# Designs tried in a protein design chat: VH-VL binders against Beta-L-arabinobiosidase (hypBA2). Part 7

Target 1, 158 residues: Beta-L-arabinobiosidase (hypBA2), of Bifidobacterium longum subsp. longum (e8mgh9r892to1049)
Amino acid sequence: TNVDSASKSTTNVAKDADVTGTTYAEKDTNYPAKNAVDGKTVMESFWGTKGSENKTDTLNIKFKDGKQKIDDIRLYFYQSSSSQTISGYAEPANYKLEYQKDDGTWAPIADQVRTPNYAGANYNRIQFTPVETTTIRVTFTPQAGMAVGVKEIEAYNT

## First folded at step 1 (VH-VL)

Design m10 (framework fv_namilumab)
Fold by ESMFold2-Fast, scan of step 1:
Structure m10 (fold): chain C 158 residues (1-158), chain A 118 residues (1-118), chain B 107 residues (1-107)
Amino acid sequence: as target 1 above (158 residues)
Amino acid sequence: QVQLVQSGAEVKKPGASVKVSCKAFGYTFTRYYLHWVRQAPGQGLEWVGWINPHSGGTNYAQKFQGRVTMTRDTSISTAYMELSRLRSDDTAVYYCARDFTEYGMDVWGQGTMVTVSS
Amino acid sequence: DIQMTQSPSSVSASVGDRVTIACRASQSISYYLNWYQQRPGKAPQLLIYAASTLQSGVPSRFSGSGSGTDFTLTINSLQPEDFATYYCQQSYSNPLTFGGGTKLEIK
């Protein structure tokens, strides 16, 4: 078994993906799920869960070019600050990563190495054993009393 | 150092109400959801509901809908569960437990025995 | 509601034995399964979350496995303090539901 480095890429395969969320993806004009895959990480462009009474909220990301090999996911969270006009957002208490298998069922992404090892404000990098899939799913647990804002989700084969 | 401390045992008549308290120590009270779980003598665990201590938002198991009310007082880091129209089959130990993550309940109160008898 | 079925209801074992407890969900819950230990007169204690992740401070003789609908808790070499009741619990959807419990008794 040889690792073919030619299969590696710095291309974000989640950019412009077909994305749906449980709370606001289909109805909220201001903070729709598509904001999480638009390539913007430093501007106020995020998917928001404010108003959700769900214990968790989920984003499903279906890659635009079909099945992809990935081993690296990057998450950018929106946090409310004194310099911004939108209040009530903090990084999630936790998050889960799953991928969709060929039979349509979901499986956890195995052997994750998270940097940081908790859900960090702003940038989070998750590296793992490569998976081939058309769709990934991220489930977020909010901090009590706070909403989750996802600025961007990126997926790579590094 | 993180702990949940509950109020003492209660004995009630059928038809009465009971209010159990759960005080949080050693962490930021408003950052974690709190669950209420009960256990009848010699029986298993049964989920009653959860409260979001920051917002006061709640979610109750349908079996208890209309009889249970969960509240909190953030000034004293205390959550409450009130169960009304008590029946003998409500006799149980009632626990509060912290939802550290959606994965599990990592910190539990010591339990409050509620006995409902004529 | 998701029904959690736990088996066996009780098991008798000796110190040093390997014990396996099963838990079945009525529908797929992915890895949203937790295991708790309850000693007589005490509150439950979280042992394992996310099906297989050991809670900090829990001895390595405990392990969890499974996904979807079928889950297992294993204690690979029983110690005297392990004689207790064990519960599985799903956190996939509300209402949260527990298995009926497995009482681990001294043979």
Scores: ipSAE 0.007, ipTM 0.530, lowest interface PAE 12.4, mean pLDDT 84

Design m11 (framework fv_namilumab)
Fold by ESMFold2-Fast, scan of step 1:
Structure m11 (fold): chain C 158 residues (1-158), chain A 121 residues (1-121), chain B 107 residues (1-107)
Amino acid sequence: as target 1 above (158 residues)
Amino acid sequence: QVQLVQSGAEVKKPGASVKVSCKAFGYTFTGYYLHWVRQAPGQGLEWVGWISPNSGGTNYAQKFQGRVTMTRDTSISTAYMELSRLRSDDTAVYYCARGGDLWSGYSFDYWGQGTMVTVSS
Amino acid sequence: DIQMTQSPSSVSASVGDRVTIACRASQGISNYLNWYQQRPGKAPQLLIYAASSLESGVPSRFSGSGSGTDFTLTINSLQPEDFATYYCQQYYSFPLTFGGGTKLEIK
């Protein structure tokens, strides 16, 4: 039986999303939130939290085509070099995934299987039981003394 | 030019530990992941893990979890892989390789020359 | 773990031939696939990334195709320096895994 594969997609529904970040909006206009949904996983295109006075920073991704069914999120983190122009970035100590319910409240994404099961420095894949939502948010806890950089966030129904 | 230079061949007894070094030249050391890949004589390639040279964060293949430790020294642009409780089937050439910035840092665009580790009694 | 299977395990060919080697993933990996060439006694070299993108400095006779589970590396008009072992590698999920290799031998 192949009925379950009929609704699967390779389309990244987070690409070009309406995205807001706590750091971008309030403190840091360098490395804006749009860089996290531009379809590029290259080092020069990331959303940065450097200069944030918040304990955690949050990225909100509102899909451009409305409500989407998703079961797969991919996160790419930036880490800086001690000798580079862009210093002070490392992968987060941890991160939290939530989706917005129809009533506007936030719920945690359940049944996550993370690869790797900690916050990996570059590629992170999170698979879960499908949810239907217009908006997801990721909350990042930085490593002590470091800022968080997100090169890209992708969302799929695989 | 970009170059990764590894330490010389090692011969170890079963139960010993080995520490292989990989020194980076010609690029910003902490701007790219360093991966470790091994190849047993006449066999294929096997991924061991990676390290972020800037943060020190690591990711190891489950098979090596508890036996491998990856570290780096940013002052000399050098990464290290230490493998403990060596077995005869750990005999292999161990490569370090740079995860290029192409499509997430997991395409290995530059490789060290390899370090032969022989484990025998 | 995602298992990568290459076929054939070896192929004999002559200079000027068109050679095609296959790589199959045990589950869908989108286009997250690299191809490497390893000459005897040397470290591997990256040829193709993202299933079909040619690495800078690699001759245009090399091309990659495929997505999902089935992938192909093609060498159009084989040259003497192309006799080597070729590996595919997925980077869709950890641990990163390689195919068993395809040895390209002179006929």
Scores: ipSAE 0.008, ipTM 0.512, lowest interface PAE 13.7, mean pLDDT 84

Design n01 (framework fv_narsoplimab)
Fold by ESMFold2-Fast, scan of step 1:
Structure n01 (fold): chain C 158 residues (1-158), chain A 121 residues (1-121), chain B 106 residues (1-106)
Amino acid sequence: as target 1 above (158 residues)
Amino acid sequence: QVTLKESGPVLVKPTETLTLTCTVSGFSLSNPRMGVSWIRQPPGKALEWLAHIFSNDEKSYRTSLKSRLTISKDTSKNQVVLTMTNMDPVDTATYYCARIYGDYEYYFDYWGQGTLVTVSS
Amino acid sequence: QPVLTQPPSLSVSPGQTASITCSGEKLGDKYAYWYQQKPGQSPVLVMYQDSKRPSGIPERFSGSNSGNTATLTISGTQAMDEADYYCQAWDSSTVVFGGGTKLTVL
């Protein structure tokens, strides 16, 4: 039947990954990079870039169980929606996906099909030709005057 | 060799609907890193972005004109179509289609020659 | 939607440096792009992602973007550089252009 196929299509290999982000140390105590791989897409659990002086900020996600085959990445963004939420966050203007090759160099993920094809609020699905890698990175370009918040990054082999 | 070519030129009467077609060559409208944008320029005025469409059919429109604009594509014909309703003399402009190219941050690397749309009674 | 402000005109003598500015609130937090348009012609990309020069664009062209202002700098300005110059940035999924600067080389 289909037991083996189902396990590959449902496993988020990014969950609990070894993750690092380009933020100030003080920000890590509030909205650390680990929040982007904790399995939660709720408002209280996100990686935040507020206070960054960088034009772009990056998350590096190293899979827990070594090299994985992936063809599907899902991104969930935090945006400020009320006076009771943390202010100053909006979905990024755009983002870039790369994977680490065996020689340690970075290559862009090819043949991406994005839904939506620009950064959308909340949910973004990126499908592509399968790659085998230990580590992916996402580089985010913020909207002017706003910070980037990533609630979750998921990676699948569908 | 990448080329984009707008239909026209056209003369449109006030209140009528404008339809422009952009025919592309040298790349596929199904390429996930590419899209096509429509940008206009009234005589002696600045460039004004109108709309774009990406390979997966994601669309975006200028907020002030959103209710009047529709963008679509026919990948098999290599064409992108812009429709703008209720034309007014102030909509008289040269209309360009341009390729959107990039991965995470996009830019307009190739532009069509432009087509003059005149709105007059 | 952010507004990008450019001076409407700028005049320089041949061989001098032209600096064309593009101002918008927190523009330095975004990437700026620049297009050159000569009379009767389509725009041509001359600078992307603040400071990167496309193939075929002379080394005399450079760019910067910080705070509220992006700048396109043309050193050793030549008559062939006479054109309208437009800055551009992304605002989420939408595009904003500056009002354009007419560069005259006299």
Scores: ipSAE 0.007, ipTM 0.512, lowest interface PAE 13.2, mean pLDDT 84

Design n02 (framework fv_narsoplimab)
Fold by ESMFold2-Fast, scan of step 1:
Structure n02 (fold): chain C 158 residues (1-158), chain A 121 residues (1-121), chain B 106 residues (1-106)
Amino acid sequence: as target 1 above (158 residues)
Amino acid sequence: QVTLKESGPVLVKPTETLTLTCTVSGFSLSTSGMGVSWIRQPPGKALEWLAHIYWDDDKSYRTSLKSRLTISKDTSKNQVVLTMTNMDPVDTATYYCARSPYSSGWYFDYWGQGTLVTVSS
Amino acid sequence: QPVLTQPPSLSVSPGQTASITCSGEKLGDKYAYWYQQKPGQSPVLVMYQDTKRPSGIPERFSGSNSGNTATLTISGTQAMDEADYYCQAWDSSTYVFGGGTKLTVL
């Protein structure tokens, strides 16, 4: 267990995490879950949910170095309004953040302060009371007629 | 009014390639959130999905038949084309094209009348 | 590929309630859809997103979907409801159909 609880860090503990998504759509072969933790926030590298008929889709992010203390999650979404967004991907209508407890069950991340207070396409910062966990889960609700595109998920102890 | 119409009927010899065309009216194949599938039904048997093409030209295929199937569209002609290679008598079926309005869910709201494809010597 | 299982046949008397089931692992986590097909005709959508009726479909048609089983319920069944019924779901990158249920009204 590598828990950083002694000092604040600028290290993104989600980078190169063991990541799984609920979508296994053939159309998303070029947009696998690993693209959401590769350290790139470019339009060419994102995880896509096109082809899913799940009511919501989820990314599970298991930190590579075990249990981490985090209080800051940053989400970067694919933009539907740019010249590169004719693929039918967009930011979600909303999202939910959870962390895995030591007994394996999931709990909501409490005391969230979201900037912006809606799902913004380019950058979303969520600050909260610190939690210590090995794994976080983000559940996305798509906009009608659009699939969700997630460029990057970052996690910090700020 | 939305309509879809399959070409045919068609008689195909074993080992030959089948080509079917679906002509659509009342909507554009480039309309965001719209797609078209090919679905077949052997006489007296269940519906079997074959292939789908999305508004953005992405494609998906039934895994067991993927090596034999090609789906394409010509937006200027309002047509979706299915090609299936190495036809066998067991491929005898009524073939349908059907519209899927992704913006409302992943289902088929309008179906063509179907076309009979018979594979025999 | 994932499999949706339907009973191959179901018989009801006129005026009785018909319940047609569709079973698949964790089907309740996905939307279910239902089609009616009469002999020599194309399928017609009769239920979408578990519980919603398309325009023109009578109120006696209703649906549910929870756990592993989706159900299409036809109350006050009439002779005109005699048909094959197919369930459908979307799984990953594929449309999956059930094997169909032949509803007989006698």
Scores: ipSAE 0.012, ipTM 0.561, lowest interface PAE 8.3, mean pLDDT 85

Design n03 (framework fv_narsoplimab)
Fold by ESMFold2-Fast, scan of step 1:
Structure n03 (fold): chain C 158 residues (1-158), chain A 123 residues (1-123), chain B 106 residues (1-106)
Amino acid sequence: as target 1 above (158 residues)
Amino acid sequence: QVTLKESGPVLVKPTETLTLTCTVSGFSLSDARMGVSWIRQPPGKALEWLAHIFSYDEKSYRTSLKSRLTISKDTSKNQVVLTMTNMDPVDTATYYCARILDYSGSYYGMDVWGQGTLVTVSS
Amino acid sequence: QPVLTQPPSLSVSPGQTASITCSGEKLGNKYAYWYQQKPGQSPVLVMYQDSKRPSGIPERFSGSNSGNTATLTISGTQAMDEADYYCQAWDSSTAVFGGGTKLTVL
């Protein structure tokens, strides 16, 4: 047992995070941004950007317990299928991850390893060199003609 | 053929409630790709968006008028209804309903418009 | 107040290019739409998602949108193009129209 071992955790530090600053967060009343941090990866619980008309939409995650050390983010996307009544959603064409520095400015998360290396519909794991921050944000570029749905975002120090 | 038609024309007294019905044909209000918007235009003035509703019950209202506006749909009658409370002479305008296509369609624009209906607010 | 600003009028000679602008903060981050309205008629969608033409709209119509300004361009302007033109964008779940530009072809 040492300080490094004590700092490692399987705890999702994004759960119940403050999503203030998220674009289009509350305008889809069925699929608000709080659904992306509720601890559920079920299809009916997602943040939806349908109707935003923004070229990109950004999910803002301020950790509830202040500054956290993280090296692992997991994203679960919603996609429409013929068996569902909700249409017009697909995984994003791509996404960008940033963290907020102590001076309030945003910096890209460096040294990302993405599995898969494209935006996959079900599960996306992004591993990187550890950062210490209070807030992360993900900016999504939708596929042409489609909206983005985020079932859940998780953040860990593995 | 896709058509939208507003009810009216209507003469409303100040303080009364306006109710307008938009009857659609050539598409279903159950189609998740479709929505209907209400827009008004006072004589000689610009277009002003009021509200919209999509088939999945997403509703939005112009912020300055939100407390006065209600939008609803009756899928069985193929109708969208707009209600505006406490009418004032400044609300005199031609009122339009228009179809909205979402991203799962060709565009997210107002592609088919009704003919418009004149609403006059006077004592 | 309109969030989107358009010049209230624009005059061009027949055959010349008309450029109608629509300005709004970070408008290039949103999609712009354009409507043509002739006297006594309902508006007609003439441009969607910045630069795409609906079926039936002449090739003379083109669009762009970057930074703070969206532009509807009509090349070889004809008398039939004389109308009021409105830009429109979505801001979250709400729509906003510009104040309109009266295009006169003299």
Scores: ipSAE 0.007, ipTM 0.574, lowest interface PAE 9.6, mean pLDDT 85

Design n04 (framework fv_narsoplimab)
Fold by ESMFold2-Fast, scan of step 1:
Structure n04 (fold): chain C 158 residues (1-158), chain A 121 residues (1-121), chain B 106 residues (1-106)
Amino acid sequence: as target 1 above (158 residues)
Amino acid sequence: QVTLKESGPVLVKPTETLTLTCTVSGFSLSTYGVGVSWIRQPPGKALEWLAHIYSNDEKSYRTSLKSRLTISKDTSKNQVVLTMTNMDPVDTATYYCAHREYYDSTAFDIWGQGTLVTVSS
Amino acid sequence: QPVLTQPPSLSVSPGQTASITCSGEKLGDKYAYWYQQKPGQSPVLVMYQDNKRPSGIPERFSGSNSGNTATLTISGTQAMDEADYYCQAWDSYTVVFGGGTKLTVL
């Protein structure tokens, strides 16, 4: 959870990106997709999928400054706890990372090393073979009976 | 306990406007995570969704009937109101209001008893 | 524009398994819901989010949803299960219901 120290030496190219989220409940929620790229990992600033009728929900992140070389993505998940007023959120059962190729089609990000190996409650770092792209997408599969909350997504060229 | 009750029954003449009120209890219409739909069923036929109102006052309508339908809410009276213009005998049906919440089932988990709307000259 | 298609009727003998289908393009990408309606009564939720059973609904009710078809399965069908069954899905911010299946137990 030493996220401030880790992020200061590397530029997060996902910050303030043109982000869209696929959710049914986005229309009735205070937790829009822009919260996932606002530079904050605080509890109340997350993208929420509660009420989504999609079995999986996706964030599309189009970088502000065009095509970027990246090799490191960081995901921070929101989890409901007894000390919070927002209920029904848990880390996803799993998630998938893809990048958009120059022809507009999507390809999986290869050679991923995840820390932790499965979706962690709060923080996840994914390192991979560098890709050059304008847009990445993350597809989340929720745990049964739970919604997915993404506090922040960051992308780096380390 | 959540309950919903439709006004009526109602007799409407062709070309007149229908107004139905759904009175709710056990929840607030302005609380995030709840909504109410209007759904109708002509005698012996299938369920047909008409309109939904969200807690933030956003609304959605059946595309084919959108020009005839208005859904609104009055949180002080605990009521959801449906109006439907230019009624026709084919609009004769039992009209239901139904509760939806976004935290558990995400389904229409509680329905009103229904009210019969008859359109005849 | 989305359409959910159900067989209009299904007959089973007591104790047999009833399988009620609901077909729609890419329905398996969305959650399916099922409602039971007896004559003169309001619909009752019997299955939500494909395969989850509300409190009070017997364990013999189960569900599935993949590809283009959702299925409500009633094992050991009883006379009390005789009813009309409707499937339902959300299409973005709108709702679609199937045409209904009349289940007869005889």
Scores: ipSAE 0.098, ipTM 0.673, lowest interface PAE 4.1, mean pLDDT 87

Design n05 (framework fv_narsoplimab)
Fold by ESMFold2-Fast, scan of step 1:
Structure n05 (fold): chain C 158 residues (1-158), chain A 120 residues (1-120), chain B 106 residues (1-106)
Amino acid sequence: as target 1 above (158 residues)
Amino acid sequence: QVTLKESGPVLVKPTETLTLTCTVSGFSLSNARMGVSWIRQPPGKALEWLAHIFSDDEKSYRTSLKSRLTISKDTSKNQVVLTMTNMDPVDTATYYCARTYEWGSPFDYWGQGTLVTVSS
Amino acid sequence: QPVLTQPPSLSVSPGQTASITCSGEELGDKYAYWYQQKPGQSPVLVMYQDSKRPSGIPERFSGSNSGNTATLTISGTQAMDEADYYCQAWDSSTHVFGGGTKLTVL
């Protein structure tokens, strides 16, 4: 409807966000968290968790323009698929989405509709009931023996 | 040899601001794998994590105390500084700084601890 | 707010096996870490990532983590092992410590 149309945006509010990840191994190898919010979904630019000592790794995304209304997150994963890719990376076994409330505590994003309904090797779209927040985080559970790579995370109000 | 050493001990009056300095040696605060946390322990009580800073200036704080805490570093002096505002007698504790190699990693080296007493 | 629960005290005779437990829902998907603290001293890391022993820690120390309960096991307990033991887990962006267990060797 017209009311629906008026509230929608084509702006990716995660682009150039203040982003931090829970592993330092990839900072030493040139795959830092900032690669996940640079606007590129290319093989040469991803955040990697190879060498992580953690059971799960988290990407924390603080929007650059403060509090945003969002209802759509898109994730692009890195895969070890050929001689042109770094070995040891696969899409995560699963991932969890949370947003930060005004009091600083974290809450799960409710009413998620995932396409695909598993972690897809390349593109994943998650739609949900709108939330207003300054910061989101995604926690990734890797497949056994594999590292997680995130080419890009995008956030929209669609 | 890796060492960390807290400033102090200190006596603080209620409502005043606490400032503690951790001086490190045997490693550089600009090393991408390194981070430093502040942890406290009230007399006879459990350890309580307060704040963390990484080499790239990434910071995190205990949520319940976030509005009172500031962590910073001076890489040229090899120092990490914790500031805590509006001190209360319940904040009386031994304060430690401790090193970690990666986010969520264990604390592999600890300072000796410094006693902070909050009383009128 | 995550909570790690430890028994407040445990007594064993020299040579016996001490098993110190740490329970919390977060331990099902997070690593446990263990620290030993003797009176007037700073904590010392004795176990990391559930079951890995730091260099310099005696082989009689072992660890496990199963079903939201992490366990630090000290076999052939000696008087020198008498201390407070704290478990710790990572909670996304923060750390949480258990309440501590006072191990007495009598």
Scores: ipSAE 0.006, ipTM 0.499, lowest interface PAE 12.7, mean pLDDT 84

